# Ledger of designs, part 5: VH-VL binders against Large ribosomal subunit protein eL31 (rpl31e)

Target 1, 104 residues: Large ribosomal subunit protein eL31 (rpl31e), of Aeropyrum pernix (q9yd25)
Amino acid sequence: MPSEGTWVYVVNLRRVYWGRRTRRAIRAVRMVREFVRRHTKADEVVIDNELNNYIWSRSREKPPARVKIIVSIREEEPEEGGERIRKAVVRLAGRKLRPGRYKG

## First folded at step 6 (VH-VL)

Design e27 (from E7 with light chain G32D; framework fv_ebronucimab)
Fold by ESMFold2-Fast, scan of step 6:
Formats: sequence, C-alpha cells, structure tokens
Structure e27 (fold): chain C 104 residues (1-104), chain A 122 residues (1-122), chain B 111 residues (1-111)
Amino acid sequence: as target 1 above (104 residues)
Amino acid sequence: EVQLVESGGGLVQPGRSLRLSCAASGFTFDDYAMHWVRQAPGKGLEWVSGISWDSGSIYYADSVQGRFTISRDNGKNSLYLQMNSLRAEDTALYFCARVEDSYYFSDYFDYWGQGTMVTVSS
Amino acid sequence: QSELTQPRSVSGSPGQSVTISCTGTSSNIGADYDVHWYQQHPGKAPKLLISGNSNRPSGVPDRFSGSKSGNTASLTISGLQAEDEADYYCQSYDSSLSGYVFGTGTDVTVL
C-alpha cells in the first residue's frame, strides 16, 4: 500500500470491449476507480474531469485502451472525529512517466 | 473519401448570434469526436470546442465558454456551433475538423473542412 | 491566441533543409503530450503533416520529419521544394487549459 504522496499507475482498459459501445466509457471509469481503490486502499476516489473526458472520448469500438494516471494520496481526519480516511485524487499523467513514486 | 463542409458564416454585428453547421460524409460519423478550430485573418489556429461521438463529453476554450454551444446530430451526420454574444475578436474562418486519437490526449486533427468565414463588425 | 512558440518565418533555397521549432511549457509539450504538425497553403484548409511527434500520414513525403525533446518539438523539411512554401503549425494538448493548443505558426518561404 503506498504512503501519502503522488504515484503513477498504468491501467489496462481492454475489458471495456466486453459489451455495448455506450457502456464502454462507464465501464472504463469504473475500472479506473476500482484499480485505484484496490492499489491505494483509498476510502474516497475522485476522478479528475480531464481524465473522465479522456476516457469518454476514447471509448470508440476499436482501440484497446491503456491509461496512465497520477494519483495524489492524502490522509484526512474526519470533521466529526473517528478514523482517518484516505483520499485519492486521480488525474491524467504524461506518457513517459514511469510507474511508481512521482518526484517531479 | 472523408468530406467536411461548413456553412452558416457571414457578417454580423457585435452582440448578435450566428449558427454554424458542418456536414460530414465518407465515414461513420458517430464513431468520431468532432471539433471546431478557428483562424483570425492573418493569424494562427485556435481550438474552439469539441464534442465526443455520443455528445457525453463537451469541451470549450476559455475564450468562448458560456457564449458558444457545440452540438451534433448523428442521424444527419452534422456538427453545429451556436455562437452567442459575438465579439470583434471572434472574427475568423471557422473549420470543422475530425479528431483521430491514439490514446492519452494524443489527439490530432486528421481531416478538415474548407472553413466558413465569420466577420463580427459594426 | 496560440500557446506554443514558433519562429515567425524561415526561408531557404530549393534543395536545402529548414527546421521549425515549437516551444511549449510544462503543462503541454513538457508534460510529454504528443506534438502534431499541420501544413497550410494560402486559401486552403490545414492538412495533417506529422502525427505523434514523428509519424508521417500516407502521402506525406519522407523529406518531412518530426522530433521532440523536453519542451521543444521540431519539424525538419529536407530537400526544400517550391510547393513547401506554406504556413506550418504545431499542436499539442495543455493540461492547465484542459484543451488543445496550437503554435503561433511559421511562414516558410522558398527562394
């Protein structure tokens, strides 16, 4: 489980080709959310609008898509007390960034 | 053969509205994102707006956000740009363009129409 | 206006090579978004010349080549011909604008 910070991941979206064209983008976004949740153990996953729009525009019938994402992980204390929550904000990454910790 | 034909341009006064159309043929229109790109006389190219194949994702340049509305009719193989509150700086040749993608915002404009001229002047 | 910086003009004689630079920022070319190039003859629509930094579409002569390093992309025209006299534009994506950006354009003059 990665610590707080910024991380680069590559998500394989090939599974969106199972099913109808209209539902491919929805499936792709769900796959990204599931991937981030599983790999970061985040309690809340926020998909950036740029990344969401990219996925929707690429959900044509033909290409098996892969997407490289930058995930910013923060631990926050709830206002009402209780356990700390992990929040992941997911944005689109540059093509040549290698997976792992991003140092800028 | 891919063809894109724009229409609807003309001379219009500031503050008025104009609607541009683009007729597409030679490809499966509802499989492609479509965009508007403009070029002011003697100036460079400026991206204006884009719309996904299903109209589910719509993008605007900051300069036109809130004033222009992009739309499409896949049954008619047509793209539209409704331009409201026109300004002198909107004067340009407006191109309809098809986008090809190779993932990851590697989007490029592979086919362009001939453009329709919009002149905003008093 | 355009967001990527190109020289206003470049000139050469037939048979020479000319190179056009396209300089961006950390939010576009420097973020490793691909650069594409378009050729526009007077009174005509732009035509795709180079896609994905260095790929030539069918029908584009091999004397046109593209490259990219850091926040700068380059288009090289070797064996310059009269028909190459045109405006050339680079284009990329900008994450800070969430939109596409074009270069300022370069006028290529042949003899």
Scores: ipSAE 0.008, ipTM 0.590, lowest interface PAE 10.6, mean pLDDT 83

Design e28 (from E7 with light chain A31W; framework fv_ebronucimab)
Fold by ESMFold2-Fast, scan of step 6:
Structure e28 (fold): chain C 104 residues (1-104), chain A 122 residues (1-122), chain B 111 residues (1-111)
Amino acid sequence: as target 1 above (104 residues)
Amino acid sequence: EVQLVESGGGLVQPGRSLRLSCAASGFTFDDYAMHWVRQAPGKGLEWVSGISWDSGSIYYADSVQGRFTISRDNGKNSLYLQMNSLRAEDTALYFCARVEDSYYFSDYFDYWGQGTMVTVSS
Amino acid sequence: QSELTQPRSVSGSPGQSVTISCTGTSSNIGWGYDVHWYQQHPGKAPKLLISGNSNRPSGVPDRFSGSKSGNTASLTISGLQAEDEADYYCQSYDSSLSGYVFGTGTDVTVL
């Protein structure tokens, strides 16, 4: 697991249909969060508001089958001191971005 | 009170077909994914098939793929399993089960029916 | 389908503790999927005993506890009682199968 960097992922959200209908948007957000946690080994995962709103709005009629995300990994020291933590910030990616390491 | 009641089991010869039904009550049926789980006499539990609340996602265990068809009728609060080309190794008690969501996406079976016995023998 | 590995049987005397292991692979428990436990008395349907690795449903005694580490989950029954004599099954999800997997089952005998 790289120390810092930015990556583009496509998350398959079809497993939201195995959960409860009334919790489909919540399940989709959790799927994105857990995907990032498992793939990046981040200690903290922050879902951007635009990404969260996209998933919720799309889930009103039918949950999105997949979502493309940009994940930025940083190692941060807590403001109160202590050990360094890995933090992932997750944003909605543009449709034209290819999965993999984002080079700028 | 959540209730799941299976029916349709019986004695059937190899190569024949059988249709199982599960009648659900006590909850909003179209809010939940539903599953079939079987247990051969004296053996353990084996997941057979599942269907999402809207029938948009359907999966089967490899052992039954191409032979069994799961379906549901939300207007009747009913789940079905059409079993074709039955084999001796399909002999089992078949349970209807409801799933509930887990935080880490490993869903669990929170309610089970009493099961219906399917015996495939000559 | 592919099964999670449990010991065939465990036994204990009333008041003792017993632990049942449930070992999976990198595509299920090792991937981080939760483990759930079911209790089945003879002639009865399975009943949910532990959900999400360690949560007890209403009505389940606090003598039952669950944990998970790496590829292995464990169910511990403390203060073993005669009514705990039953079969116990673990269950998770397997990403390579796109389906649910159950453990091989463990028969608990109270002697």
Scores: ipSAE 0.129, ipTM 0.756, lowest interface PAE 4.2, mean pLDDT 87

Design e30 (from E7 with light chain Y33W; framework fv_ebronucimab)
Fold by ESMFold2-Fast, scan of step 6:
Structure e30 (fold): chain C 104 residues (1-104), chain A 122 residues (1-122), chain B 111 residues (1-111)
Amino acid sequence: as target 1 above (104 residues)
Amino acid sequence: EVQLVESGGGLVQPGRSLRLSCAASGFTFDDYAMHWVRQAPGKGLEWVSGISWDSGSIYYADSVQGRFTISRDNGKNSLYLQMNSLRAEDTALYFCARVEDSYYFSDYFDYWGQGTMVTVSS
Amino acid sequence: QSELTQPRSVSGSPGQSVTISCTGTSSNIGAGWDVHWYQQHPGKAPKLLISGNSNRPSGVPDRFSGSKSGNTASLTISGLQAEDEADYYCQSYDSSLSGYVFGTGTDVTVL
């Protein structure tokens, strides 16, 4: 059902619940993954290492309030007749990129 | 039409620095992400670093992280690579390359320069 | 493991077909990233041969074709010619590295 293409989202991370310092980054990454899964209905969500590292570095002392991500959505069909798989790859978006839908 | 011309390579001793330049022409430079890709003599291609059209996103291969700095000057249609703490394993032909579809599934290098040779040896 | 795996060499006679495989992992080709192919003649810069798994840039003969399935992409050269003797590299993007990965390279010999 989700359209194939590229989307730029801003994910609000302000409401990350912390028990321990070491858990902040894990919770933030989980929030990004669930945000993408919910908004794109992807079967698989792959988070780029730069985005993961950005969240981890920012979450050590002061958690990021927001993160701007770029999500590329594609449907893949097995050659042998099988279930359609929707994949979302999530990367850190540049500062000047405006939220919205992009072609690609 | 589209041209990328690298310069700044040469022979340098381990631990020293070099700055590579790439002069672009024939296209709107600030519409494209630009990258450095290297190739050691007789070996394969290795991506080194990339920079978005606005310098808002910069990426490095693990092998050069902390030692190399990529930058661009859109007013001069130029890409740069500052190489510090050079090692023998950095010896390679360094290519300047343009990336098409930089923020999509289809990031590919559509144009390449001729390369500039960097030799790190005592 | 940061490289895509290609056979080191492939050989054929003029007029034959040869196929080069490119095998990745779940963080690159398996994640859905497209595979692109480059041709490099000795002493020259690489040239884009196939983009987006199967698209040919203008000027590339239709005897070059690409495909992708799962973790593996393939480049097929039909009607092999002497001018096809070169090194061929596949390339994709790797989500775990936040960077681009090239194949190990395949030298194609004609004769």
Scores: ipSAE 0.007, ipTM 0.678, lowest interface PAE 8.8, mean pLDDT 83

Design e31 (from E7 with light chain G32Y; framework fv_ebronucimab)
Fold by ESMFold2-Fast, scan of step 6:
Structure e31 (fold): chain C 104 residues (1-104), chain A 122 residues (1-122), chain B 111 residues (1-111)
Amino acid sequence: as target 1 above (104 residues)
Amino acid sequence: EVQLVESGGGLVQPGRSLRLSCAASGFTFDDYAMHWVRQAPGKGLEWVSGISWDSGSIYYADSVQGRFTISRDNGKNSLYLQMNSLRAEDTALYFCARVEDSYYFSDYFDYWGQGTMVTVSS
Amino acid sequence: QSELTQPRSVSGSPGQSVTISCTGTSSNIGAYYDVHWYQQHPGKAPKLLISGNSNRPSGVPDRFSGSKSGNTASLTISGLQAEDEADYYCQSYDSSLSGYVFGTGTDVTVL
């Protein structure tokens, strides 16, 4: 399980073709969310609007085979004395980012 | 209204081939991934193979990989399973099934055909 | 090969509740993949009973309910009736196989 911080992943979206044709964009977003939850053990996964829009626009005609994402992981205490939760915020990665820990 | 009707099963000797067909009606066939699931007499369900709406993604259970070929003809609303090098352990009722999307990609079989019986014996 | 593990059989009297467990591994149920349930009467095709862990399709009585926790999913039949005598199968997806897996199946008998 990765520590707190920022991480770059490449998500394989080939399984989007196993779902319904008219729902491929929804399925692709679910695949990204599942990937992040499984790899980071996050309790809450938040998909950024830019990433969501990117997947929807590409999935309408030809689903993307892969997507590069940047994931920011934090542990939060939602209420004083409550159980800590692990939260992941997922954004579209740009430019020359390589997989692994992002150091800024 | 949704109907799946299998055909092509029968008695066949080990090492021979059979081709199964599934005729679909009552829904937009090319919107759905389609699958074959089998059940040996007195035994449980076993997923065999699946094919995406566009035939671009095809997967097989390890037990049939290299021997069976799944295909579809969207213009005819039909699904097929070409079964080569048949073995006694392939004896089963073969169901055609439609898959519906689920969250986290554990999709489910929402409609099933009646099945077609394949018996492999000498 | 990996199948989901179910008890061979469960039994109950009319009006009682019975629960069927379905235990998987870290590559399927433990990986947060949804669990679905099918009912099969002798000589019939399987029928979808529960989808997505706990959702009932139209036409399925509310006495059927599903739940999931960790590596285990459960199907509960309350107010057991004679017509519930059937085989029940759970099903999920397995990432290590890149395919669908079914449970070993459970015979429900109404005594």
Scores: ipSAE 0.169, ipTM 0.760, lowest interface PAE 4.0, mean pLDDT 87

Design e32 (from E7 with light chain Y93W; framework fv_ebronucimab)
Fold by ESMFold2-Fast, scan of step 6:
Structure e32 (fold): chain C 104 residues (1-104), chain A 122 residues (1-122), chain B 111 residues (1-111)
Amino acid sequence: as target 1 above (104 residues)
Amino acid sequence: EVQLVESGGGLVQPGRSLRLSCAASGFTFDDYAMHWVRQAPGKGLEWVSGISWDSGSIYYADSVQGRFTISRDNGKNSLYLQMNSLRAEDTALYFCARVEDSYYFSDYFDYWGQGTMVTVSS
Amino acid sequence: QSELTQPRSVSGSPGQSVTISCTGTSSNIGAGYDVHWYQQHPGKAPKLLISGNSNRPSGVPDRFSGSKSGNTASLTISGLQAEDEADYYCQSWDSSLSGYVFGTGTDVTVL
């Protein structure tokens, strides 16, 4: 029943350049998080450290205009009880991966 | 209207230095990666160097690495190429080019300047 | 020899079709990187003709078309016209060089 899978997306980050210069990298990370939330319907989105560092280390105020990501969707249950939640883990994708469902 | 205008080319002796400039207009310069591409007389195109929108990523062809330095001044809408230790094989028309779809991959050169001629000869 | 391989020349008469191949390796075209095409008239700067394997920029006639399969991309010019006489270059990205690679270039002659 629960839907799990892996997907490759290209996220356009050019809208970050319309914000204030000093907050561009934070805005780019937020844009990636919101993109994943909207496209996967995830309740929780976890940005991998390598992806976060990639956005920040290239440019603290002018992050990359686009980023290719690989998203792993899992459903899990909190240990304190409660209903099952849909979690997305977002990592930096390799350059040759095509957007769409990753089949292995 | 997107325009790229190169300058700084000329005749120079082997082992010396030359600095090329490219003046950009008609677009938001700091939103685009910029590149230098050269063409020796009667030969094909050779990519030389590229620089990201923020100067955070810089690439060089193996043939020029260690000798050439690419830089940009976004406040002046200008791209530069500092060429040191020039060799006869560096003789070429040097084009300034803009890259569209400025990913870390799948880039293409959508606008080119008319080029500035660099001749390295004794 | 890091360049993409193109035929040195192709020729045709007005109204005919010509096809230019661009062959790469597993580190560029074979790795899935897009191929782009440029047209260069004598004494002029190159002009973008095809981007992303098959997309025509505004102002490029529909007689120009591009395709890609495996390690090879192709540019087809149908209804060949005198103004198509030019050099044509393909271009991709090479992961082993971490840089851009151009084709060897093809001279198109309209007889």
Scores: ipSAE 0.007, ipTM 0.578, lowest interface PAE 10.4, mean pLDDT 83

Design e33 (from E7 with light chain Y100W; framework fv_ebronucimab)
Fold by ESMFold2-Fast, scan of step 6:
Structure e33 (fold): chain C 104 residues (1-104), chain A 122 residues (1-122), chain B 111 residues (1-111)
Amino acid sequence: as target 1 above (104 residues)
Amino acid sequence: EVQLVESGGGLVQPGRSLRLSCAASGFTFDDYAMHWVRQAPGKGLEWVSGISWDSGSIYYADSVQGRFTISRDNGKNSLYLQMNSLRAEDTALYFCARVEDSYYFSDYFDYWGQGTMVTVSS
Amino acid sequence: QSELTQPRSVSGSPGQSVTISCTGTSSNIGAGYDVHWYQQHPGKAPKLLISGNSNRPSGVPDRFSGSKSGNTASLTISGLQAEDEADYYCQSYDSSLSGWVFGTGTDVTVL
């Protein structure tokens, strides 16, 4: 369970081929969202538009077998108070980044 | 109407081979992963093998790994199971099944054929 | 070989409710994979009864309901009828096996 910070993950998307062909892009995005939720215990997962577009464009011909993502984890207070929520923002990572904690 | 019709079962001696076929109709065959599930007489369901819509991913149960080969011909809307080195414990009704997407990636068998009986006996 | 654990049999009278449990492990139900249920009458192929823990396919009466919590899923049949006599199987996916797993099966009898 990562603390607050930025982390690089490689998500295995091989299971996308076991869903329906016509739903391959939707399934791939769903797999990324669920991977992040499970590994970070985030209450809210936000998929960046660039990452979403990458998966959809690649899935037009053949779904990507894996995708490298950067996940930024923050704990936020609701505007009116209440308990803190854990939010993960997920972006497409550069090809040369190694998995693990990202130090700027 | 979705239909799956299995064929190719029969009585065979241990160590020999059989090839099962499944003819699909009523849906876009190459949009779906397809599986074989078996049931020994008086016993429960056991997953045997599955193949993705593009044949690029194939899985086998440990009990059949190295002996069975799953394949498909999308142009003929057909699924196959080549069974080699058959054992008495392979005796079962073999079902062809279509898989549908589930949200949490378990995936479920939404349509089944009636099955074809394979009996491995001396 | 990892099968999901179900009771061998449950029984009830017409109009009563029965519940069938399906218990898995940390590599299947406990890993968050959803559970599906199948009904099989003697001499027939299995038929999908519940998908994705609680969703009923078209044509399945609302007397059938499903739920999941932790490592256990449950199928409840309310208003039990004679036609509900059948074998019931749960099914999930197991990440340690990279394969699909079925429950041991439960025979439902209506007395």
Scores: ipSAE 0.441, ipTM 0.852, lowest interface PAE 2.1, mean pLDDT 90

Design e35 (from E7 with light chain S95Y; framework fv_ebronucimab)
Fold by ESMFold2-Fast, scan of step 6:
Structure e35 (fold): chain C 104 residues (1-104), chain A 122 residues (1-122), chain B 111 residues (1-111)
Amino acid sequence: as target 1 above (104 residues)
Amino acid sequence: EVQLVESGGGLVQPGRSLRLSCAASGFTFDDYAMHWVRQAPGKGLEWVSGISWDSGSIYYADSVQGRFTISRDNGKNSLYLQMNSLRAEDTALYFCARVEDSYYFSDYFDYWGQGTMVTVSS
Amino acid sequence: QSELTQPRSVSGSPGQSVTISCTGTSSNIGAGYDVHWYQQHPGKAPKLLISGNSNRPSGVPDRFSGSKSGNTASLTISGLQAEDEADYYCQSYDYSLSGYVFGTGTDVTVL
């Protein structure tokens, strides 16, 4: 249950191979989305286009077994008051980043 | 339309080997992960092993790890279970089953074969 | 081996309702994984009855319903019929085992 900030995770996608072949990219994206929801308690999870494209491109030939992601967590308030929502934006991480809190 | 038919079961002595087969029809076989689930006489269901559509991921229950080998031949729409070093506690009806996706990735078995009986006894 | 806990048997009269519980641990149901239910008549293969906690496949009567809360899932059969006499199994996924786990099974008798 991390606070607001930026975090690096490695998501194990091995279960994408257990789903239907024609759904492997969709399954992999769902795995990333649910991993982030479960680990960050986010109300909204936004998958970056570059990350989405990476998963889809790899899944055509062979689904990625793991993916390293950067998750930016922020709490946002609706325009005219109301309840704050916890939002996570997920993007593809570089090879050299280590899991844990990312400083900058 | 989906049909799974197991074969290869029988009476076998402890320490010996047996090979089970499952013939699939009515769906695109290489689009699905396939599993073996067993049921000892009068007992409950126990997951044994699973294999992805491309054979790239294979998993075993701890009780059979190192003794059983799951494999598939997508060209023949067939699933196999090679059972070595059989023990009395391996006595069970062995089901071939297909897996379908679930949200949160808790997959479910949507189609089952009728099973093939394996009896390990002296 | 990890197995989900169910009562051994449940009984009721025709027209009554019965509920079967399925209790897991923090590595399966407690981790948020869905629970699925199977019905098995004597001498037959299991048949999918409920998927994803509460979804009924085509052909399953609406008297069967499922729910989940915490580390426990429940299957409720209302308006019991003679044809409901069967064994019922719950199933989930366990991340510590990297595999599927089934419940101990419940025998439903209609008296």
Scores: ipSAE 0.031, ipTM 0.697, lowest interface PAE 5.9, mean pLDDT 85

Design e36 (from E7 with light chain S96Y; framework fv_ebronucimab)
Fold by ESMFold2-Fast, scan of step 6:
Structure e36 (fold): chain C 104 residues (1-104), chain A 122 residues (1-122), chain B 111 residues (1-111)
Amino acid sequence: as target 1 above (104 residues)
Amino acid sequence: EVQLVESGGGLVQPGRSLRLSCAASGFTFDDYAMHWVRQAPGKGLEWVSGISWDSGSIYYADSVQGRFTISRDNGKNSLYLQMNSLRAEDTALYFCARVEDSYYFSDYFDYWGQGTMVTVSS
Amino acid sequence: QSELTQPRSVSGSPGQSVTISCTGTSSNIGAGYDVHWYQQHPGKAPKLLISGNSNRPSGVPDRFSGSKSGNTASLTISGLQAEDEADYYCQSYDSYLSGYVFGTGTDVTVL
């Protein structure tokens, strides 16, 4: 699994069509969340509002077949103390970014 | 009440074709992905094919790829399976099944039809 | 025919408990996909018995319970009754096949 840092992934959302039509946006968001959790082993996955809005707006008409995301992975201390948690923040990536470790 | 009723099965010679139909009622058909699952006599369940609510995503088991075609008509609440180049190993009871969304993308078959028997024999 | 391994048969006496295992691989159960269970009486269509590893649909008795750990899921039938005599199938999703996979099936005999 990736250490702390930033990574670009392409998530295949075609499985959203296999769920219920009326739940397509929720299913697509879950697919992104599960993809990130699985690939980064994050304890907490935060979906950025712009990414969430992109999925919901597209899913109203026709669900996107895939989405390119930027995932920023960091370890943070919980607000009340305790063991550090691994957190992934997921944002919508631009078309030009290539999958893999984000170098710039 | 959710109902799925299959039809179109029968006895057919190897190399021939059959078309199965599934009539759905009691739910919003175009809200659900639909699947065909078969069971050879005395054997277990085998997933055959699935189609999304909008027909935009279609998948087949490797054993039927290139020979079977799944389709649906949402206006008629109907699911179809066109079976070409039939082989003896396609002999089975064919079930129409509805898929319900699970939280972790491992969907389940919540309603099944009674099945229609397809026998491929010379 | 199927990718998930179940014992061919299990048997028990009325009132006893029996457990059926369902073992998968890293592309299905090991990948974290939920396991579902179906009951099939002779000459009948399968019926959903357990969804999402452990959830009972309305009308399924509390005697039926499911669990999952690692690559293996289990169905437990407590207080075994004559009407539980049937075939039982597990089912999951396989990411390598991009399709659904069923278990090999287990015949439950009440003796």
Scores: ipSAE 0.172, ipTM 0.761, lowest interface PAE 3.9, mean pLDDT 87

Design e37 (from E7 with light chain S98Y; framework fv_ebronucimab)
Fold by ESMFold2-Fast, scan of step 6:
Structure e37 (fold): chain C 104 residues (1-104), chain A 122 residues (1-122), chain B 111 residues (1-111)
Amino acid sequence: as target 1 above (104 residues)
Amino acid sequence: EVQLVESGGGLVQPGRSLRLSCAASGFTFDDYAMHWVRQAPGKGLEWVSGISWDSGSIYYADSVQGRFTISRDNGKNSLYLQMNSLRAEDTALYFCARVEDSYYFSDYFDYWGQGTMVTVSS
Amino acid sequence: QSELTQPRSVSGSPGQSVTISCTGTSSNIGAGYDVHWYQQHPGKAPKLLISGNSNRPSGVPDRFSGSKSGNTASLTISGLQAEDEADYYCQSYDSSLYGYVFGTGTDVTVL
């Protein structure tokens, strides 16, 4: 499980083709969300608008076979107090970034 | 109502070929991945092959790889299995099945046809 | 070879409960993939009984319940009835096979 910080992942979306055609974009976004949740153990996963739009736009033609993402992980104190939550914000990564910890 | 109706099974000699068909009705066929699952007499279920809604992803069980070809015709709401170089161990009831989405991407077979019997014997 | 492991048979009397286990590996159930259950009466096609570990499709009695923990899923049939006499199969997805894997099957006998 990654510590707090920023990480680059490549998500394999091949399984989006096993799902329903009319759900391909929803399935792809769900795959990204679940990938991040499983790999980072985040309590909350937020998908950036640019990433969401990329997946939906591509899914009208053909779903993308892979997507490279940047995940920023932070632990936050809830407004009401209590246990800290682990939050992941997921953004579209540039094609030239290497998987692993991103510094910068 | 969803219906899947298989046809094309029969008695065939080892080394020969058969082509199975599955006629789908009651749903938007090109919205779903479709699969073939077989069951030898008195034995359990074995996944054979699957094809995505757009034919862009096709997978086979190792036992049939190189011998069987799955295909679909979305304009005819039909799924096919071309079976070449048939062996005695291919003797089974062959089911056409529809796959539905699982939230965690382990999809399930929500509708099955009645099956068509393939017997490979001399 | 790469099948999910189930007991060959379980038996019970009417009104009792029986539980069927389904044990997988790190490439399927252990990887977090959902487990689904199918009921097959003699001479009939399989019918979806439980989807997504614990969800009952419409028409399936509350007597059927599913659960999953680690590498093992379970199907429980409470208030066992004569009509429950059938073969039961679990199924998951296997990432190493890029395909679906079924359990070895369990024959339920109502005595």
Scores: ipSAE 0.398, ipTM 0.815, lowest interface PAE 2.1, mean pLDDT 88

